VHH binders against Mechanosensory abnormality protein 6 (mec-6). Designs and how they scored, part 31

Target 1, 343 residues: Mechanosensory abnormality protein 6 (mec-6), of Caenorhabditis elegans (o01811)
Amino acid sequence: DLNKRVYNHTPGPCRVLTDNYKGTAGMTYVESQKRVYITLGYGRAHDLKTKTGIAFYKTNRTDGRSQQEMYDLIEMTINWNGYEYKKEFIPTGIDSYSSSNGRVLLYVINAHPNHQCIHFFQIVESSKLNHRKAICDPSFSSLQDIAVVGPDRLFVTNMAAFGRGWAQILEFSLQTGQGAVYYYDGSKLSTAASSLIAPTGIGYDAKRRILYVGSMIRESIFAYKVAKDTTLELLYEMMLLTSPIGVFVESKTGDIWIAAHPVIHESAWHYTHPENQNIHSPSQILRIRIQEEGNSWVTTEPYANDGATISASSSVVFTDEQMLIGSSFGRLLHCDLTHSYIT
Short names: E, the ipSAE of ESMFold2; O, the ipSAE of OpenDDE; V2, 0.75 times the mean of E and O plus 0.25 times the DockQ between their complexes.

## First folded at step 16 (VHH; framework vhh_nb_b201)

Design j05 (from k02 with T50V; at its last look DockQ between E and O 0.08; V2 from the best seeds 0.00; counts 0 for: pae E 16.4 > 2, placed apart)
Fold by OpenDDE, look of step 16:
Structure j05 (fold): chain B 343 residues (1-343), chain A 120 residues (1-120)
Amino acid sequence: as target 1 above (343 residues)
Amino acid sequence: QVQLQESGGGLVQAGGSLRLSCAASGFTFSSYWMGWYRQAPGKEREFVAVISSDSYTYYADSVKGRFTISRDNAKNTVYLQMNSLKPEDTAVYYCARETYLSGTTGMDVWGQGTQVTVSS
């Protein structure tokens, strides 16, 4: 993709919500609260100086807030409950569980090079989290994203044997298939899928019991049927002709939104030089609608940017005619979608 | 077969205490959040308490400070210690397993319930 060019286009008005955290890498939408929770400070995993944490964006536009306030982020306070490695918390992938009794749980991937863990949080107040526990395993070398399939039941992607740097790039180039999807059933960790080539974003369609796993290097999405016993059966592979990083599944429609890196070599350069603000990676958002027959799909591109506005998109959320785009080392972008883009 | 069976219900005076038990079978108990619900006559079933596999607990406001949910994974049992009982606590109490299936969150397995009656 050396000569691949990305042309800027937006689905409607877009604005930068924040550029202060050296990363807004992961997002999850909690419908019951009308909030998008965002992980902050992924850049620290690459030795950037920044605050880390979790914030949320309110998607509701009729709650009496001013126009300016509608775009504010609110940082969560975390009660770590004595967790000894709280300083090593570098959040990236995030997903949530909403119980019928109003309880909301957040599950977060820690991207710290020496503390690759899954963190469990309980929302206890409007802006307060209690840390419950962290699951760590030696097999966690490059955790990327997380998909909730039940309370404390999770699929997570481990992208590569190497965590970062040129060694990882080489690993990708060789396509050695050292990636995996792990499953945590609430008590133990297991391997759900192995020998994957750079699995990245992961999303779950609960209605259809389909798990979507992006492959950065294959430029595709794998669709797995999740059996009742939580085993995975590969259904099909969707070729994207771009590198998926983040995956979001609309609960209502089953549509798949993908945050992607359309130019992988530029992305690689950006990730190896995140401190250099002049190095950008193009961003791309795709929307995939699976047809009723289930064996065909329609792909659209609501957003593309050469990296000047948002570099290396890593996460996406769509709800209520709004789209949020996160990036690994930079900005969080908000876009209003015109009706023409909503099919 | 997946099954939950409640026990320990009965008649108690206001201010008294009661301990409910729920025995689980047919599934990996330690992997599930377990909860208690109750339904009074003429009212909807309401949440009482829930406990994670690692014993993190969550309570309804109406029972906070009075009820304690706990579990023994080795015995596949979840408990509800009810103290300072009030007439308003009179209900059939149900044990349930929490799940997320087919886009629906909530409890997918229920016991038959046990009657708790608190007299004034």
Scores: ipSAE 0.853, ipTM 0.927, lowest interface PAE 0.6, mean pLDDT 94
Fold by ESMFold2, look of step 16:
Structure j05 (fold): chain B 343 residues (1-343), chain A 120 residues (1-120)
Amino acid sequence: as target 1 above (343 residues)
Amino acid sequence: QVQLQESGGGLVQAGGSLRLSCAASGFTFSSYWMGWYRQAPGKEREFVAVISSDSYTYYADSVKGRFTISRDNAKNTVYLQMNSLKPEDTAVYYCARETYLSGTTGMDVWGQGTQVTVSS
């Protein structure tokens, strides 16, 4: 929106958890471990020099750690088990599955321009990942995000036919429907939804079996019913008037948290010039509470920034009165939620 | 012919220790994750421990700090060291191979099981 302006506010005290990576783009919450896993280094997909990797933040404030340690990130060690293209790993979209046998599986999108893949990991010990396999399909041109519905069963968004550059910008300007949601059933990849306009963030409400898919260009969230056979039935569209990039669904309440770009043309410039500190993209976090499915919902805005503190918010997690905000090329924020109207 | 053979089960007093072994044959052992599961009378089979190809380990909460899984790739053998045993640990223990290389998840080969009985 050419006329949109952003008015800064926070849900409570906020702090920078890390500023050491060019990008903290994706996050997932693992309740059984009380950890948020964060993907690091998305900027390398846009030619920024940065280390890539995966780290976690421990959400339990009563586990005996000092104030200094309470906000530490712990980097994961990855055992690639002979995977040939480990140097081309640029992690972004991420989700997890906690098995009844105690294993925790982690699924990560590789956003490398030449090696778009879904990587399958198992979390082992405290801080190690074991690489299990990668799925790299020729149709993967602009993978964005993952929603897990079972062990090795997942939906993934592919935003556009072109992976980056002027061709992708033209595609968005013309609003061609070349995006898709793919489904992986544990052995085969299939198309679950096609002809979508810039699908981005994706989140799954397991209790209601509803898959929420953001559309960056339509500035909306689409809600799909996930059938028992995992086919998708479009239920409705929530028009947000802001570009959703990341989607997080609270498992207990079903409330939907959205990391959004409220000024899309500023986002476009930020993505083409991520090294320029004078080119910002505003960051916005929305919380949506469904009052009546398909008919009414209440939207609040716990966070907004004009881009000076954090640009291009791309992911959000809320748990235990804490909110984390990831960004495409920059820092990771943590906020305590002290304003009662947003909880 | 992929096979797993457990050994080392038996009767032990509460508080005692026991070491289970699982000998593997018919596959490249060092490339696979290996696990231990157990099944008590009247219960479903439950996860105990798993060890990766690089020797990283994961345990069920009920056995953390008491059980240790390990592997010897030269002998194609995975072990479960069981310390501070409780009567609740009484079960048939099964060794299993994970299917991570086949594009599926879970365990695809199981041993015949070995009985562990912990008396008070």
Scores: ipSAE 0.000, ipTM 0.167, lowest interface PAE 16.4, mean pLDDT 84
ESMFold2 (binder alone), look of step 16: mean pLDDT 86; pTM 0.875

Design j06 (from k02 with R97A; at its last look DockQ between E and O 0.55; V2 from the best seeds 0.00; counts 0 for: pae E 2.7 > 2)
Fold by OpenDDE, look of step 16:
Structure j06 (fold): chain B 343 residues (1-343), chain A 120 residues (1-120)
Amino acid sequence: as target 1 above (343 residues)
Amino acid sequence: QVQLQESGGGLVQAGGSLRLSCAASGFTFSSYWMGWYRQAPGKEREFVATISSDSYTYYADSVKGRFTISRDNAKNTVYLQMNSLKPEDTAVYYCAAETYLSGTTGMDVWGQGTQVTVSS
């Protein structure tokens, strides 16, 4: 894709919400709270100096806040409950569970090179999290994203044997298929899918029981049917002609939003040189609507950027005519959608 | 077949104690959040308490400090110790297992309920 060009376009007015955390890599939308929770500081995994944590954005526009306050992020305070490795928390992928009783649980991928773990949190106050536990496994080498299918039931993507650097790039180039999807059932970890080529973003359609897994190198999304016993059956592969990184599924429509890297070699360069602010990677947001027949879909491109505004988009959330775009090492972008898509 | 069976309900005086049990079968008990709900006559069903597979607990404000939820994964049983009972605690108590991510609904597994009556 050496000659691939990215043309800037937005679905409406966009603004930078923050650029202070060297990463807003992961996001999850909690509908019951009208909040988007964002993981902060992924850059630390690549030796950037930054604070790490979790913040949230309120999507509600009628709560009495000023116009300026509507775009503020609120950082969560974490009660680690004596967790020994709290200083090694570098959050990336995040998802949530909302109970009918109002309980909200957050599940977070820790991208620390030496502590690839899944962290379990409970929201106990408006801006407070209690850490419950962390699950670590030797098979976790490059955890990317997480999809909740129930309370403490999770699918996670492990992208590659190597976690970062040139070795990883080489691994991708060789397409050795050493990626996997793991499943945690609340008590034990198992392999749900193996021999995948660079699985990245993952999202779950609970209504249809479909798990979507992005493949960065194949430039596609795999759709799996999740059986009652949580086994995966591959339904189909959707070719994207871009590298998916983040996957978001709209609960209401089932639409799939994808944060992607349209120029993979630039992305690779960016990820190997995240400290260099002059190195950018283009960003792209896709929306995929699955047709009612289930075997066809329509893809649109609501957002694209050459990297100047947002570099290497890694996550996306859409709700209430708003779109948030996260990036691995950079800023968080908010857009109002005046147009639903750009083809 | 997935089944939850509550027991331990009955009549108790205000200030008294009662211990409810819920026996689970037909699913991997240890992988589920288990909870208690209650429904008083003419009222909606309300949350009481829940416990994770690793025994992390969460309580409704109305029962904090008085009720204790616990579980025995080896016995596939969840318990609700109710102390300092009040007439307001009178209700049918239901055991539930949280299943799939369902923002909406009815994917929880429910027991038939057990009556708890607290007299003044």
Scores: ipSAE 0.836, ipTM 0.917, lowest interface PAE 0.6, mean pLDDT 93
Fold by ESMFold2, look of step 16:
Structure j06 (fold): chain B 343 residues (1-343), chain A 120 residues (1-120)
Amino acid sequence: as target 1 above (343 residues)
Amino acid sequence: QVQLQESGGGLVQAGGSLRLSCAASGFTFSSYWMGWYRQAPGKEREFVATISSDSYTYYADSVKGRFTISRDNAKNTVYLQMNSLKPEDTAVYYCAAETYLSGTTGMDVWGQGTQVTVSS
């Protein structure tokens, strides 16, 4: 829309957690640890110079840390165990699995243009990742995001048949439907849904067994029932009129948080010129509360920004009255939630 | 249909060794994490070890360096080699799997258990 404007607002006080990386694109919350893990450096997939890695933010505000320490990020050390292509690692989509025995698994999409893979890690000690394996399939052309439904059982979105360039732009313009959701069952990869139009963010509600998949071009969220055999049944489509990029599902309530790009042409311009600090893409966070699954839902907008504070929001996590917002090429934002009528 | 059957338990002197086996049937064994848990009388079930389909392992602190979990995907079997056994290792040992067949995350299939008794 030629006249679409973004009116800035926040759910409470906000601050920048980091601006030291070109991209803070993906996040996952590990409740057993009270940590949000963040992937760093997505801009390298778009030829920006930046360090890549994974860090975490501690969400427990009452753990005795000082005011200056409460907003620190702690970078993870990765033990690659001899993995040959570790220098090609550009982490983006991320999700986790926690068990009561203390085992925490982390699954991360490598967004490197020529080496797209799903990386399997175990979190060990306080700040170390042990690399287990990578799954790199020829069909991975534009991996975007990942949703974990069990240990080593994952859904991933592949947005397009072409990974970049003018061919991908034409693919989106023609809406040819070459995207897919793939399922990894711990041994083999299969197609769970096909002929999708630009699937992006993906989130799983384990309690209700519903998988939410965003479509950037349709500006919608698709809700799928996940059967016991892990096949998907499309239930309904929620039209958002904004492009969903990241999806986060609250485990207790089932509320759906969406990081979205409300002005798609400004987003496209930002992605083609990520080095230009004068080119912004608005950032929007939506919260959807399902009233009756498939029939009614309430949508609120806890955060919106014209791009000046944070551009191209790509991920969101809500926990412990806190909201974190990641971006494709820029800073990581933290907000306290103090305005319940906005959230 | 999905079943786990433990074997190899028994009585052993402190400092000795035992090897537990768990035969699995009714699911695609090679796709899942397998594990061992134990339960002493009157106590809650305690995690011992788990192993991924690609043989990546995770251990409870109390058994690290003494116990080794392994698997043979061709035989649909998971093993627990227990060395340097102590009297506090005395428990019923259960084999477990994370199959997701119930739609619940976590260990959702359990064996009936095998008794391990470590005498001083």
Scores: ipSAE 0.441, ipTM 0.778, lowest interface PAE 2.7, mean pLDDT 86
ESMFold2 (binder alone), look of step 16: mean pLDDT 82; pTM 0.826

## First folded at step 17 (VHH; framework vhh_nb_b201)

Design ga1 (from k02 with T104R; at its last look DockQ between E and O 0.82; V2 from the best seeds 0.72)
Fold by OpenDDE, look of step 17:
Structure ga1 (fold): chain B 343 residues (1-343), chain A 120 residues (1-120)
Amino acid sequence: as target 1 above (343 residues)
Amino acid sequence: QVQLQESGGGLVQAGGSLRLSCAASGFTFSSYWMGWYRQAPGKEREFVATISSDSYTYYADSVKGRFTISRDNAKNTVYLQMNSLKPEDTAVYYCARETYLSGRTGMDVWGQGTQVTVSS
């Protein structure tokens, strides 16, 4: 993709919500709360000196807030309940579970290089999280994202055998397929899929029981049928011709939103020089609508940027005609979508 | 066969206590959030409490401080200790398994219920 160019376009007005956290790795939308929870750890995961944590954005625009307040992020306070390694918490991938009674659980990937774990939180107050537990496993080498399929039931992507550095680059170059999807069933961890090439974002369509897994290197999304016993069956591969990083499944429509790196070599360069603000890589947001028959889909590109506004998009959430775009080492972007993009 | 069976209900005077039990079978009990619900005559079923596999608990506001949910994974049993009972606590109490199915969160397995009656 050496000669690949990205042309800037937006689906509507966009603005920067924040650039203070040097990266947003993951986002999850909680409909019952009208909140997008955002992890602030991607920069730190790549050794940038920046604050980490979890914040949320209120998507409701009719609550009487001022314009400024509408775009404010609110940081969550975490009660760690004596967790010993709280200082090693670098949140990246995130998903949520909402119970019928209004209980909300957050599941967060800790991308600390030496302490990769899945953390379990419960929202107990408006801006407070209680830490329940963390599960860690030696197989966690490069955890990327989480998809919730039930209370304390999760699929997680592990991108590569190596977590970072030249070894990971080499692994990707060789396409050795050492990525995996792991499943946690509430008590034990298992391998749901193996021999994957650089799996990244993951999203779950609960209505259709389809798990979508992005492959950065294959530039594709893999659709898996999730059986009742939670085993995965590969249904099909959707070629994107871009590198998916973040995957979001819209619950209402089943549409798949993808944050992608359209120029992977520039992304790679950015990842090797994250501290250099002059180095950037293009961002791309795709929306995929699966047709009712399930055998066809329509792909649109609501957003693209050469990297000047947002570099190396890493996550995306869509709700209520709004789109949030996270980046690997920089800004969180908010965009309003025109009706033409909402079908 | 997946099954939940409640026990321990009965008649109690206001201010009294009851302990409900729910025996689970047919599934990996330790992997599920388990909960208690109740339904009073003429009212909708309402959430009472839930407990995770690691014994993290969540309660309805109406029962906080009075009720305690617990579980024994070795016995595949979830319990509801009800103290300081009030007449308004009178209901059929149901045990349930929490799940996420077809885009819906909630309970997919229910017991038959046990009657709790609190007299004035």
Scores: ipSAE 0.742, ipTM 0.878, lowest interface PAE 0.7, mean pLDDT 92
Fold by ESMFold2, look of step 17:
Structure ga1 (fold): chain B 343 residues (1-343), chain A 120 residues (1-120)
Amino acid sequence: as target 1 above (343 residues)
Amino acid sequence: QVQLQESGGGLVQAGGSLRLSCAASGFTFSSYWMGWYRQAPGKEREFVATISSDSYTYYADSVKGRFTISRDNAKNTVYLQMNSLKPEDTAVYYCARETYLSGRTGMDVWGQGTQVTVSS
C-alpha cells in the first residue's frame, strides 16, 4: 500500500549482534545445543561485497560468560571434503535435525545464482561443519527455505520460475503461480506442491504434522497436513495482509512466528538497490497463536520498524525470552522479551 | 510390516573381532538412516553407530577406531564390524531404523537383539 505507515516498536531492549556481513538471511534453532545458527552474506547473490558463512549464537544466559561475550557470534569452519564448487556457496535458508544420539545435521540452501543447491552438513567438534553432499536440480531457480521433517527428509520452497531480473518482477505482478514445494525423501527429489504463488518461508509443526508455507504475493500463510506418505493436503489459508518471508514454528506451543515485509513495493526497491543505504524496507515480526485449527487464531506484532534500524526482515527465532531477527542484506538483531502484553 | 533381524553375535575373547548383520524388510531401506545400539544388563541402551542412506557414518566416542558400520542397499542389510573387542563391549546389540514425520526424534523400529559376550 502506497500510504502504509509502519509504527516502530519492540518487545523489549534490542541490540545489534552483527553488522559485519551484507545479509543475515536465515536462522535455525538447535535446542539440543542451545544455539541459533545464522547464515551470512546473502548480499553476494545480489553483487554486494561480503564474506559468506555460517555462525551461531549461544542462547544459554547462565553458562558463565561475561556480559560482552553473551552476544558474541561464533563462526563455523567448513570442511568441504573435496567439494569442487565451494567458492560458489552463498548460504540462506537453513534448518536442522537433532537425534537423541547427539548427531546434529544441518541443511542449507545455496542461493548462488548459478549454483542453486541444497547442502547437507553435520555439525562436529563444536564449531565445525562436515559437508556430506549437495543436491542440485535443474528445477531449482529460486530456492528460498527448508523445513526438515526427519534425517535427510525435507521440504524446500522454490519461489518463482525466474530467479531474478525484470522477468521475475513481471512474473510476480501477474501472479502466475510458478512456484513449488519440493520434497527430498532421503534418496529422491519430487514435487510436493506446484503452481504456487511466490512461496517463501516454510516451517513444520512436528507434533501436529502441519507444514506452513508463506506466499509473499498473496500475503498469506498456507497450512498443509503432511500425510504418512508425505503428500501434502491443503487445510486452509491464513490471510496476513503483509508479505511473509520467514517462518519459525515453536516446538512446544506450535505458535507461528513470521518475518514479514509490510510494504511490498518498498521491499521491491530495496532488493533492486541493496547497496543504497537510503532505500529502506520496513521490517515486521508477527506471532500467530492457533486457537482452533482452521477456524480461529490470534495475531500479535512483537516487532515493527520502518527500515531505519533493520530493513527487509527475512528470518526470526524465538527461544528463552529472546528473539533474533535476520535480514536479507543487513544486520542481525537480538531482543529481550520484557513487554509480555505485545508478544 | 517393518522388520529388522540381527545375526552374528556370540562369545569372543578380548582383542578379537565379530561382525554383526541386520536384515531389513517391509520398507524402502535405501531412504533411511540405520543404526546400532547396545544394552548391558541393568544399564540404559546406548548408541553405537549410525549410517545414512549414502553411507555417511557417525560413531559413539567409545567405539571410534574399533567399530565400523556399513550397509548394502542391494541386500537391505546393515553391518557392524567390531574389532579389538573389550569386556566392556559385552551387551545385547540392537539394529534400529531412524524415525521421520514424528514429534519424536530418534529410532522407531528395533530388532530383537543379538548377544555379544567378550571374555577376559
Scores: ipSAE 0.616, ipTM 0.851, lowest interface PAE 1.7, mean pLDDT 88
ESMFold2 (binder alone), look of step 17: mean pLDDT 87; pTM 0.879

Design ga2 (from k02 with S52T; at its last look DockQ between E and O 0.71; V2 from the best seeds 0.00; counts 0 for: pae E 5.0 > 2)
Fold by ESMFold2, look of step 17:
Structure ga2 (fold): chain B 343 residues (1-343), chain A 120 residues (1-120)
Amino acid sequence: as target 1 above (343 residues)
Amino acid sequence: QVQLQESGGGLVQAGGSLRLSCAASGFTFSSYWMGWYRQAPGKEREFVATITSDSYTYYADSVKGRFTISRDNAKNTVYLQMNSLKPEDTAVYYCARETYLSGTTGMDVWGQGTQVTVSS
């Protein structure tokens, strides 16, 4: 629970990894490489001037790098292999698959208003991405996030029928349920869940076969069982009383990390005025541990900020006693966890 | 029942060619990644080639340029065309299907294997 006298809270020392991009919106952790991949430049989808791209942060603190190098981001070079629309690339949601033979694949949502697609990449030569293909479907109006459940098998959230403007605002106000979760099975796209209210972040617990989908407007997380035929069965709804944007599931524990916006009106002002550095939206990170599926869970708040340090948090990764926080229009933060956080 | 059956192995002179086939049954073949692996006597099983459901291919460095993996979804069959064979290619070759829905990588179905022997 937030107490109005304790607003800014961290799990340990924090620092800015970059503020050179207007947006560090999405992140995924690749355990086999000890790397967090970060998508850069989401602000361009909201008419901000910024470069776009993908970079990574190396999480291994004992690999012999200097203190200066420990916090470097390394930008990826993209080989588009002749893809015609490479200039319409605004990467946001991202997830990965690591194969047993050492291949690592990245799956990235393109949030460009006129070219919403899912891009498929292979990581090669340490810092290079080879583009394999893009899936662009007429139903993609406001793609938000990806959860990978196997090689070329993924769920994506589409938040609303309208991608921008007053039509989208009216859609949210009426709570019409125009959002969906789509599933790609390696060859065909299908609708896995429909009539959803503003689905946003999505994360998968592979051990338990549970897919978690955030609803921005309902301020909750929906838990779905993923059947063997990949159909979704709604199990329950976890009420958060804050708007979830990004979802990260720890592979070992199943703990759920949420990047959330506790004050939706301030978030709306920030998205309306992304160019104004004096307009801030609070950033909140929650950690949820399930005690009894559907009935009991424990929620803690490792991070909260009034927006001055980081505004509009959109993604979170926890690994190796480190937490990274991405934002829609601004900085990327890194925190060391020292077990000193409370809610 | 999910089943993979290899065929086409045999004895070949160095520099020769051989084509392996793997017939699949009991699952939606067109939706799965398929692969070829090999195991020489006294060695661990090693990756040879993988083909995705949309026919994108990956190869081990030792066979790149000499081997070609392909698939025929209408016949539920994956192939390995092996050219310019070397004695080092001598092994039992296995067809395999890649796992999905787990959070981990791996192959969950294997064929019984077919012997390929390359003589000098």
Scores: ipSAE 0.223, ipTM 0.651, lowest interface PAE 5.0, mean pLDDT 84
Fold by OpenDDE, look of step 17:
Structure ga2 (fold): chain B 343 residues (1-343), chain A 120 residues (1-120)
Amino acid sequence: as target 1 above (343 residues)
Amino acid sequence: QVQLQESGGGLVQAGGSLRLSCAASGFTFSSYWMGWYRQAPGKEREFVATITSDSYTYYADSVKGRFTISRDNAKNTVYLQMNSLKPEDTAVYYCARETYLSGTTGMDVWGQGTQVTVSS
């Protein structure tokens, strides 16, 4: 992709929500709260000196807030309940579970190099999280993203045998297929899929019981049927011709939104030099609509940027004609989508 | 076969106590959130309490401080200790397993229920 060019375009007006954090690795939309919860740890995961945490964006635009308030992020306070390694919390991948009783839980990947775990939080107040527990395993070497398929039941992607650095780059170059999808059933961790090439974002269509797993190196999305016993069956591969990083599935439509790196060598360069503000990587957002028959789809590109506005997009959420785009080491972007992009 | 079976219901005077039990079978109990619901005559079924696999608990406001949900994973049983019972607590109480896999949040397995009657 040495000669690949990215042309800038937006689906509507876009603005920077925040530039105070160096990276927004993950986002999850909680319908019942009309909130997007955002993890702010991607930069720290790559040794940038930046604040980490979990914040949320209110998607409701008719709640009487001022224009400024409308775009404010609210940081969550975490009650760690005595958790010993709270200082080693670098949140990246995130998903949520909304219980029928109104409780909301956040499941968050800690991408700390020496303490990669899945953390369980419950939202107890408007801006307060209680830490419930953490699941850690030696097999966690490069956790990327989470897909909730039930209460405390999760699929997580582990991208590579190596967590970061040149060893990881080499691993990717060799395409050794050391990635995996793990499943936590509420009590036990298991391997759901193995021998994957750099799995990254993951999203679940509960209605269709389809798990979508991005492969950064293959530039594809893999669709797995999730059986009742939570075993995975590969259905098909969707070639994207771009490197998917973040995956978001709309609950209402089943549409798949993808935050991608269209120029992977520039992304790689950026990831090896995240502290250099002059180095950037193009960003791309794709929307994939699966047709009713389930074996065809339509792909659109609501957003693309050469990296000047947002570099190395890492996550995406769409709701209520709004799109949030996270980046690997930079700002969080908000875009309004015109009706032409909403079908 | 996945099954839930409630027990422990009965007639009690206001201010009294009951302890309900729900025995689970046919699935990995320890991996599931369990809950209690109740349905009074002419009313919709309502949430009472939920307990996570690691024993975090949630309660309806109407029962907070009076009811306690607990579980014994070794016995595949979830309990509901009901204290300070009120006539308005009269209902059929159901045990249920929480799920999301198939696209709906809620309970996919229900017991037959046990009648709780609180007299004035």
Scores: ipSAE 0.770, ipTM 0.889, lowest interface PAE 0.7, mean pLDDT 92
ESMFold2 (binder alone), look of step 17: mean pLDDT 87; pTM 0.877

